# VH-VL binders against q8eqq3, part 26

Target 1, 246 residues: q8eqq3
Amino acid sequence: MKIHIMIAEDERLAREELMYLLQQENDIILCPSAENGDQLLNLYQEYNPNVIFLDIHMPGINGIEVAKKIRNEFEDKDIIIIFTTAYESYGVQAFEIQATDYLLKPFSEERFKIAMNRIRKTLSTKKVRKPKVDKLVVNLDEKMMVIDPNQIGFAAREGRTVKIHFISNEVIETKMNLKELEEKLSGFPFYRPHRSYLVNMDCIKEITPWFNGAYNLVIKDLAESTIPVSRTAAKGLFDALQGVHH
Short names: E, the ipSAE of ESMFold2; O, the ipSAE of OpenDDE; V2, 0.75 times the mean of E and O plus 0.25 times the DockQ between their complexes.

## First folded at step 19 (VH-VL; framework fv_lerdelimumab)

Design Y1 (at its last look DockQ between E and O 0.03; V2 from the best seeds 0.00; counts 0 for: pae E 16.8 > 2, placed apart)
Fold by OpenDDE, look of step 19:
Structure Y1 (fold): chain C 246 residues (1-246), chain A 121 residues (1-121), chain B 109 residues (1-109)
Amino acid sequence: as target 1 above (246 residues)
Amino acid sequence: EVQLVESGGGVVQPGRSLRLSCAASGFTFSSYGMHWVRQAPGKGLEWVAVISKDGSDKYYADSVKGRFTISRDNSKNTLYLQMDSLRAEDTAVYYCAKDRYKSSWYGMDVWGQGTLVTVSS
Amino acid sequence: SSELTQDPAVSVALGQTVRITCQGDSLRNYYASWYQQKPGQAPVLVIYGENKRPSGIPDRFSGSSSGNTASLTITGAQAEDEADYYCNSRDSSGYELWVFGGGTKLTVL
């Protein structure tokens, strides 16, 4: 069965480029394109696409707002939204609306292919129960602690030691450094947003913009801990959150 | 009711020019792309040209590119086809057609009755 | 430019079902529109967006697609359905070009 894809893009050249890339795929069919948010909403109702490639910067209502409207009005529909933009700073917004992917203009063929694979995977994935995760064994003073990595919110370097913070707000101290811990957690969705932090990406509640391209993470722990994201780590974080592996 | 009425057809000699008009009514003309499609006697439909709603974009079939010019006057709700350097193979009924959508073009939902153009010596 | 191909003629008995097929590279990625044309008349859109009917088109008309093909199906053909049918789509170039099939003459017996 073909994947029905709709494009919302006000720039003709960008639209054509995306169409060109999509035409290289054998399992897609292109719905009529929209040039603005209002048109998208109308066409969406008529064609009910599986996927929308949505430019954030369109005349009138912006792509983010349109996406929100779509999500709110069509809750029962598992619509896949791929944001397209010339700006890297909209990763947070993409995350907020649970966008499947984020493509920068001009479009990279390689990046596009990654997005397409993600689309296909999403469409094929029956809600498979997450496999049982392995446990992390951490050496503490004269004892070993068996830890469920999913219960870890984040780890932080504090002085000469690393503290592991659980979602429950329990904190344990380890002699391991963050690098060692990261290695042990390689099979889990952890990311280094800062030199002094290791974060469980599944425990990220919110991402907020900060100064100079940096961000803050709010963790889903009881304390709603805030963790800094460096500018250099920001791009990688968004990619990681979206399942993009470099 | 959406209506399209073509005019300007007739008999013309090869190498000459002819201008077709299409008067539109019953819809917001300036909101839709417009097409020209032709049909030679006893033959099938052939797409000729399309113009965007504001006239900023124009595209042509290879068979007419460089010779035909599509244009529109939204203030008059009129579509035009300037046909230059006419050839015998340009002989056809010429239809104007409204695109179905206000954005990108994905089909012609309303057609005029057509106007006959005959190119003959 | 891309090409769409159709059988030049098909026949169907009254009340029976007939399928008219269009084939072309453009149909891999674009919907086909179908137009009905009766003698001496302008074409009329009968199917678009794979299986969408304009207002006024009977529900016996339906559309489908597979691979690089699109099909128009008339379920329960009526005498008035005798006509030429043309498929149409965007050109495979993916830009703002269009192409018609060669047309299929449908005879209702």
Scores: ipSAE 0.837, ipTM 0.906, lowest interface PAE 0.4, mean pLDDT 90
Fold by ESMFold2, look of step 19:
Structure Y1 (fold): chain C 246 residues (1-246), chain A 121 residues (1-121), chain B 109 residues (1-109)
Amino acid sequence: as target 1 above (246 residues)
Amino acid sequence: EVQLVESGGGVVQPGRSLRLSCAASGFTFSSYGMHWVRQAPGKGLEWVAVISKDGSDKYYADSVKGRFTISRDNSKNTLYLQMDSLRAEDTAVYYCAKDRYKSSWYGMDVWGQGTLVTVSS
Amino acid sequence: SSELTQDPAVSVALGQTVRITCQGDSLRNYYASWYQQKPGQAPVLVIYGENKRPSGIPDRFSGSSSGNTASLTITGAQAEDEADYYCNSRDSSGYELWVFGGGTKLTVL
């Protein structure tokens, strides 16, 4: 499981230090960071992170006020909030908002790892957050089609158009490019093995070596379809398939 | 070009007051936290107080709490230390120092030359 | 309550490497910074964060931290490095307090 983490910190060096520490962890994905409270609230709603590292003192709305809005106005009791501050005086307020931890700046590696351990323990007792959108809506020429992403085997670019191949063997054509499609499928186990393909990793049946460190994929129930994996994408594909997420 | 210049030191009797000033130039004063640090003759450095960049938070060493008040005027680029009820053990050179957002990560990167306060009868 | 402990004095032969240490429980959660002070002068920041040097500090100065210990290392020590060295960090025992170590007098032989 990958933990989606967002940082709200206006001071560039502190933000970069926290990003550096987070990037040393193998099980996290960094969302775009915020430099003020209003920006955080916008990004939070767009990216639906599991965890926010939230600086109490930022320009505009302070972190305590932001946390109150998340808890009270959005009624999100599941998001993990780690306050960051140079001040120990905020401990009582952090408890009142049900923050998971309170991390003092500067960020020692030891305290950071303790905070990460508490994040992981907390997440192990909660339901995994669902993607922002459970269905994919694609534009066809005369209609909008509502698609269950789990029914997609892969998508492929063919000339100027993209074809979505379902595990049922049905194919539809969309005006979206693969980049747009990939973005709309955020939160589902899709992978880009090649610049012309997007594959549902849950549907991969076989992986076969190919020239120069490349590979080919076979999709379940679509055995006649062979999907290339570029040399540069191969390592990431194998890492993801070998149970990193299970 | 970045400078901090302390002033207001002098000889004073126990129980009296002094006000120290620290004039800042060459940087955006309102973007930084500020410290006072003192050094008694022949002794090491002792942290005294810190103030946040907007002046909203102030913290003091136990040895001066209740007697000293740190403050700042961002429109004048000046840091102050009001020293009341002075004691002999307050005798020291007093330095001001700038710090980024009151954090120990960045350190006190610019120091003044210090101003001597002598408390004696 | 937390205190930063430094050896009172260390010596190094000219051109050799010396390590000055600073130990305290607060260093598990906070970074140390290092200051050089020569007689009659204000302190000068030489290391901040774990191993960052301000502009103008020679590259023979480096820092490290592990557990509850921070270290300042001077490689190729020179005569002008003879000074008092202080570590500074947060004091875990008080609200938003800072603390200096007692200082280490470095003598270059």
Scores: ipSAE 0.000, ipTM 0.404, lowest interface PAE 16.8, mean pLDDT 82
ESMFold2 (binder alone), look of step 19: mean pLDDT 91; pTM 0.942

Design Y3 (at its last look DockQ between E and O 0.78; V2 from the best seeds 0.00; counts 0 for: pae E 3.4 > 2)
Fold by OpenDDE, look of step 19:
Structure Y3 (fold): chain C 246 residues (1-246), chain A 121 residues (1-121), chain B 109 residues (1-109)
Amino acid sequence: as target 1 above (246 residues)
Amino acid sequence: EVQLVESGGGVVQPGRSLRLSCAASGFTFSSYGMHWVRQAPGKGLEWVAVISYSGDDKYYADSVKGRFTISRDNSKNTLYLQMDSLRAEDTAVYYCAKDRYKSSWYGMDVWGQGTLVTVSS
Amino acid sequence: SSELTQDPAVSVALGQTVRITCQGDSLRNYYASWYQQKPGQAPVLVIYGENKRPSGIPDRFSGSSSGNTASLTITGAQAEDEADYYCNSRDSSGYHLWVFGGGTKLTVL
């Protein structure tokens, strides 16, 4: 079965570029394109695409608002939304509406291919098999602790030691450094948003913009801990959250 | 009733010009892309040109590019085809056709009856 | 420019089913539109998109696609279905360009 793809893009050149890239794929069918949010909504109802490539910046209703409307109106439909934009700062918004991917303009062929692979995976996996949870063994002073990595919210360097913060707000101290910990957790969705932090991406509740391209993470722990994201780590974080492996 | 009526066809000599018109009625003309399609005697259909609903975008078949100009007047509900430097191979019935969408997608749902253009010495 | 190819002629017995096929690279990514043309008349759209029929088109007409092909199927052919049928799609070489197939003459026996 072919993947039905619809494009919403007000810029002709960008639309044509995306069309060109899509035409290189053999398992897709192209639906009519929209030039604004209102057109998209109308066309969506008629053609019922599986995937929407949605420009955030369109005349009238912006792409984010349109996406929200689509999600609200069609809750039962697993629509895949790929945001397209010229600005890196909209990664947070993409995350908020559970977009499958985020593509920067001008479009990179490589990045496009990654997005297509994500689309295919999403469509094929109706049943997300929960990964088998391996346990983390951490050496404490006089004992070894067996830890479920999924229970870790984040780890932080505090002075000469690293503290592991659980979602339960329990905290343990280890002599292991963050790099070592990251290596041991390589099979789990952990990311280094800052030189002093290692965060479980599954425990991220919110991402908020901060000063000069930086962000703050709010963790789903009881304390709703806030973790800084450096400017240099921001792009990688969004990619990682969306399943982009570098 | 949705209707398209072509006019302006006739007999012309090679190298001459001719302007075709298509009068539209029964629908919101300014909301749809419009096409010209031609059919040589005893031959198949050949797409000629398309114009967007606003008139801002125009595209042509290679066979007519540089010689033909598609245009529209939405205030008059009229589509035009200016044909310059006509050739014998341009001899055909010319149809105007309404696109199903604003910018040309998934077919032409309304056709005129066509107007005959004959290019002959 | 892209090309769409059709068989020049097919025949079907009255009440039987016939499939007219169109092939071309553009059909990998675009649905074909199908037009019926009777002698001395303008073409009529019979199928577009994913098996969509315009108002007034009988339900015996249906559309399908596979790979780089599109097909028009007439289930229970009637005498009045005798006509030329043309497939149409976007040109793969240009986003806004269109191309027609060579046409298929359908004879109802």
Scores: ipSAE 0.700, ipTM 0.816, lowest interface PAE 0.5, mean pLDDT 89
Fold by ESMFold2, look of step 19:
Structure Y3 (fold): chain C 246 residues (1-246), chain A 121 residues (1-121), chain B 109 residues (1-109)
Amino acid sequence: as target 1 above (246 residues)
Amino acid sequence: EVQLVESGGGVVQPGRSLRLSCAASGFTFSSYGMHWVRQAPGKGLEWVAVISYSGDDKYYADSVKGRFTISRDNSKNTLYLQMDSLRAEDTAVYYCAKDRYKSSWYGMDVWGQGTLVTVSS
Amino acid sequence: SSELTQDPAVSVALGQTVRITCQGDSLRNYYASWYQQKPGQAPVLVIYGENKRPSGIPDRFSGSSSGNTASLTITGAQAEDEADYYCNSRDSSGYHLWVFGGGTKLTVL
């Protein structure tokens, strides 16, 4: 089936570059393009595209505000939005409006292909394959403890040891480092948001901004826990929450 | 009533020039792209040229590129086609047509009745 | 190639359904538009954006697309539907260039 794609871009050369890249794909069809936010909203209502490539800095209302209008006022939760921008940024607002990706201008073919793969994955309604639950066996000195990985909220390195924090508020200490623990949990949705933390992504409740492009996490039922997300790990975290692999 | 009226057609010798005009009424002319399309006697439609709503973007069929110039005067609601170095194969009825869109050009929703250009020695 | 290919003629019995096809590489990535032209008249847009019908065009006209092929379907064909039909789209060689198909003469029997 063809993917109906609309472009909102006022700069002719940027629009033509994106159209050229899109024409190389065999499974897409191009809707009429918009040159400003008001045109985009009119064309969006007329054509009901699957995907919008949306310039953040369009004349009139900016692309972020247009995306919010589509999500909130038109109540369209299913449309795929790919922001385009000339600026390097990580935006909490892009996450809040459930953008699939963003592309820096000038467009690289490599990044464009990644965005197209994310679009196709999203449209296929891929079921996240959860491994059949096996118990995790953790070595505690001279005994072995059997753990249900779904009960782990996060693990943190504290000094020379790693502490596993359960969603029940129980805490155990292990001699495994976070890398070893991550490897044993590779079949489960765990992520390293910081070199000292390993978090269960299914248990994340809140994400809040912090200085210098970093973030903090709150885990469900562990509301006093603030887990840092490093600047270098932030993109990967948001990609993983949106079903993108890097 | 949305209307397009072509004028300026006639009989000319090969190598000469002719300028076609298209007067627009009943819509906001400066909001839409405009096309020229021609049809030789007894033949099918052939797209000739398009111009964006502002006049900034112009594109031509290979058969006329370098010889024809599309232009518009939004203050007069008028589309033009300057045809230079005319050839016998340019003989056709020339239609102007309004696009549905400013610069994306996805449908010619209003057409004029055409003006005949005959290039003959 | 950049050409849009149409059968030169098709026939339909009055009240029956007919399908006019248009094939070309550009139809992979661009919508087709369809134009009806009766003798001595200017063309009239009947379908745009693959399957959209302008105001005033009867409901019996519909459009569809699959792969490199666009189709115009007339259900319950009427005598006044007898005309030439042209598809139009962008040229596959460049997104700024346009091309018409050669046209299909529809005869209503």
Scores: ipSAE 0.402, ipTM 0.753, lowest interface PAE 3.4, mean pLDDT 83
ESMFold2 (binder alone), look of step 19: mean pLDDT 91; pTM 0.939

Design Y5 (at its last look DockQ between E and O 0.01; V2 from the best seeds 0.00; counts 0 for: pae E 17.8 > 2, placed apart)
Fold by ESMFold2, look of step 19:
Structure Y5 (fold): chain C 246 residues (1-246), chain A 121 residues (1-121), chain B 109 residues (1-109)
Amino acid sequence: as target 1 above (246 residues)
Amino acid sequence: EVQLVESGGGVVQPGRSLRLSCAASGFTFSSYGMHWVRQAPGKGLEWVAVISYDGSDKYYADSVKGRFTISRDNSKNTLYLQMDSLRAEDTAVYYCAKDRYKSSWYYMDVWGQGTLVTVSS
Amino acid sequence: SSELTQDPAVSVALGQTVRITCQGDSLRNYYASWYQQKPGQAPVLVIYGENKRPSGIPDRFSGSSSGNTASLTITGAQAEDEADYYCNSRDSSGYHLWVFGGGTKLTVL
């Protein structure tokens, strides 16, 4: 998963430092940068980033007011906001507007890494679900197939191809790997319980314990198929099904 | 000095297979993603494939998906491209390239000199 | 889904400024990078992250972008700048990680 990040920072060296730090992370794509609040709002609407690093003190509308506008007027509750500032006094205001983190300038690598970890954690717990009428288009050799993602029970890697198993028991092959398929299904509640499987969480019927803290899944209307959940994926699965992270 | 050297090119008939190698030196090979890019005679650059630093993720252009396989052997500092079911349209100079960043796929900052693959009857 | 369009050729007088452009829908959401290729040679990265230069690239090379267009600018063009230039960016769908423009042949007069 690639994280689209926008920086709003009027000081060139601080902006360049953030860009450099972000580009060291292998899962980041940088949007064009903003140098003031009005420019940020324009670029935000054009580029729709997942994350904004937002300087509180910019010329014109300040970063706190920009964040309020995004949350309230544009009603974007999902965007992740990391405030940056030279002043320690803004921590309380950052929490009031549901900022994910707060960084003092000049940036320390340790605090930056903490912020990045919070960004990744927040993104990993989000549910991204399209309306049920949304369609997935999959290339099959000599045709394109239009699929309702809610009809997919799971996908599994078999050799060099991935098989998509529908809750109807129909199976199709795709040359997309599971990572590509997961990306295309990012608006739907799919989860990787194992490196060889991708599961529609809305279709899980049963979860049963297995060896060494692992589990097996049974998919609705696909009772003959059991899907492994690795030990390392189990907590994430249960957290995603409950919608709560402690 | 970061250096990439491709080998294994040659003339082959349509439908046959060929395996390209790219020997890497001057950097920690196992820390970086690697790319293959090709250039047909008289044409521009076409991205072919990428592989993650540990080999766990692989992505391919549609034009080669299902026929080509990218792989790496980190113990030998070598990148590979297995090309099966070759077609005339696969005729090109094949370059290997190192990604600029350690664990990410942004830019192709170091390129080999290329190896020519000609697919003709 | 994604296509990057470049003019096939452009000319500049020695010492003058030239701009090479690249257009595509993916450039609205992804940065462009630029590669220089001289005859018989491998490509060389000259601009990344929209406007950054790798070590060893002269400061006469600069990059910019606006909307769906990225530009490579060479100020004070020199004879050694004569080459093909390719823009490169991510595929907007995420299924092809990279796409190259068709290339622009720069002639220095």
Scores: ipSAE 0.000, ipTM 0.395, lowest interface PAE 17.8, mean pLDDT 80
Fold by OpenDDE, look of step 19:
Structure Y5 (fold): chain C 246 residues (1-246), chain A 121 residues (1-121), chain B 109 residues (1-109)
Amino acid sequence: as target 1 above (246 residues)
Amino acid sequence: EVQLVESGGGVVQPGRSLRLSCAASGFTFSSYGMHWVRQAPGKGLEWVAVISYDGSDKYYADSVKGRFTISRDNSKNTLYLQMDSLRAEDTAVYYCAKDRYKSSWYYMDVWGQGTLVTVSS
Amino acid sequence: SSELTQDPAVSVALGQTVRITCQGDSLRNYYASWYQQKPGQAPVLVIYGENKRPSGIPDRFSGSSSGNTASLTITGAQAEDEADYYCNSRDSSGYHLWVFGGGTKLTVL
């Protein structure tokens, strides 16, 4: 499947450079480019790109504003946004709008390749049907329940019990503690973002910074549940999500 | 049902201290940041302070910094505001509010009914 | 700290449309949230994001943003919409501060 990529860049030389780099890739379709935010907003609706390379500094509506509008309008669409900027300070903003990456101008070929790999990885993970995994057997008070781990959004310690929250918003209580549950789920992509939580990483919709070093997770369950990430767990989470194995 | 209930308001003299409480129910209290917001009589809303979900981070408006202390007890589902060195300008209804975010949208989705603090000589 | 500015008062005829605008530098980076407050009551969230409504909020309430501005629009104003409306945003200087607009008193004629 070809990746449809659109560029929004007001600087001609930067635009041409990025186009040149993209044209070296064999798995992309280059959509018409935009020279400002308004043009992008008009064009992306027509061409429906998978990826947008978006300059932050454009005349009129800046790239951040445009990205916000796109995210707001297409909440259900996983458009990949790569920011392009001459300034290093916009990393935080890129994170806030869930940008996949940001590229500094002038563009490094090496850095561009890294970004492309991230794009491909992101797109591949979206298409990959979750493999049929082994079932989890959970002992409830008077019965055993067979659970598909892929249906679990997160587990939380609430009082003296652990509640397993499904993406369907169903909740069951177990006498198992989170550690036991984590062990049973060792073959699945679960992470402990907090001492009181176990999260299915595949069900993470968003990561949002809250305070310095701490984050919140939004889960892809019907309720869009919020899960805290401790500062100590944050680094490990990002590594795990990026496929970095320690 | 998600609910916040403030308490501890009253009449105090300048320079005195007062402690407000906010009892939370209907949601996982320990998962969310919490805010204090105040409103002077006949005036607008003023953000006062925020505390992280585990209480490890606290931030304050400049107007109350050094005088007010926000804290929480997650085992009791309770938010606190310790107000020291109270001034007349601190007179207000104090609201506790639940922090919420979606898709980089930050807002306060649940508010208490407020508790009145009056600082007068 | 950043500042959000609102018109102190606006009026609208019953059944007509009114837009309340909030302006500030923080709005370039963050969406505003809007709160309705009736006399003697606590604020109620009516809009968040650009145009997201909490459950229970009528569809006549909508939000929009442009540049350093955010707007709350009431299409087909009802008598019960008479209230004070406040915009709110995080401070552009960081993740740790919030700021409210001065509030707008809406009168329904």
Scores: ipSAE 0.016, ipTM 0.524, lowest interface PAE 8.0, mean pLDDT 86
ESMFold2 (binder alone), look of step 19: mean pLDDT 91; pTM 0.938

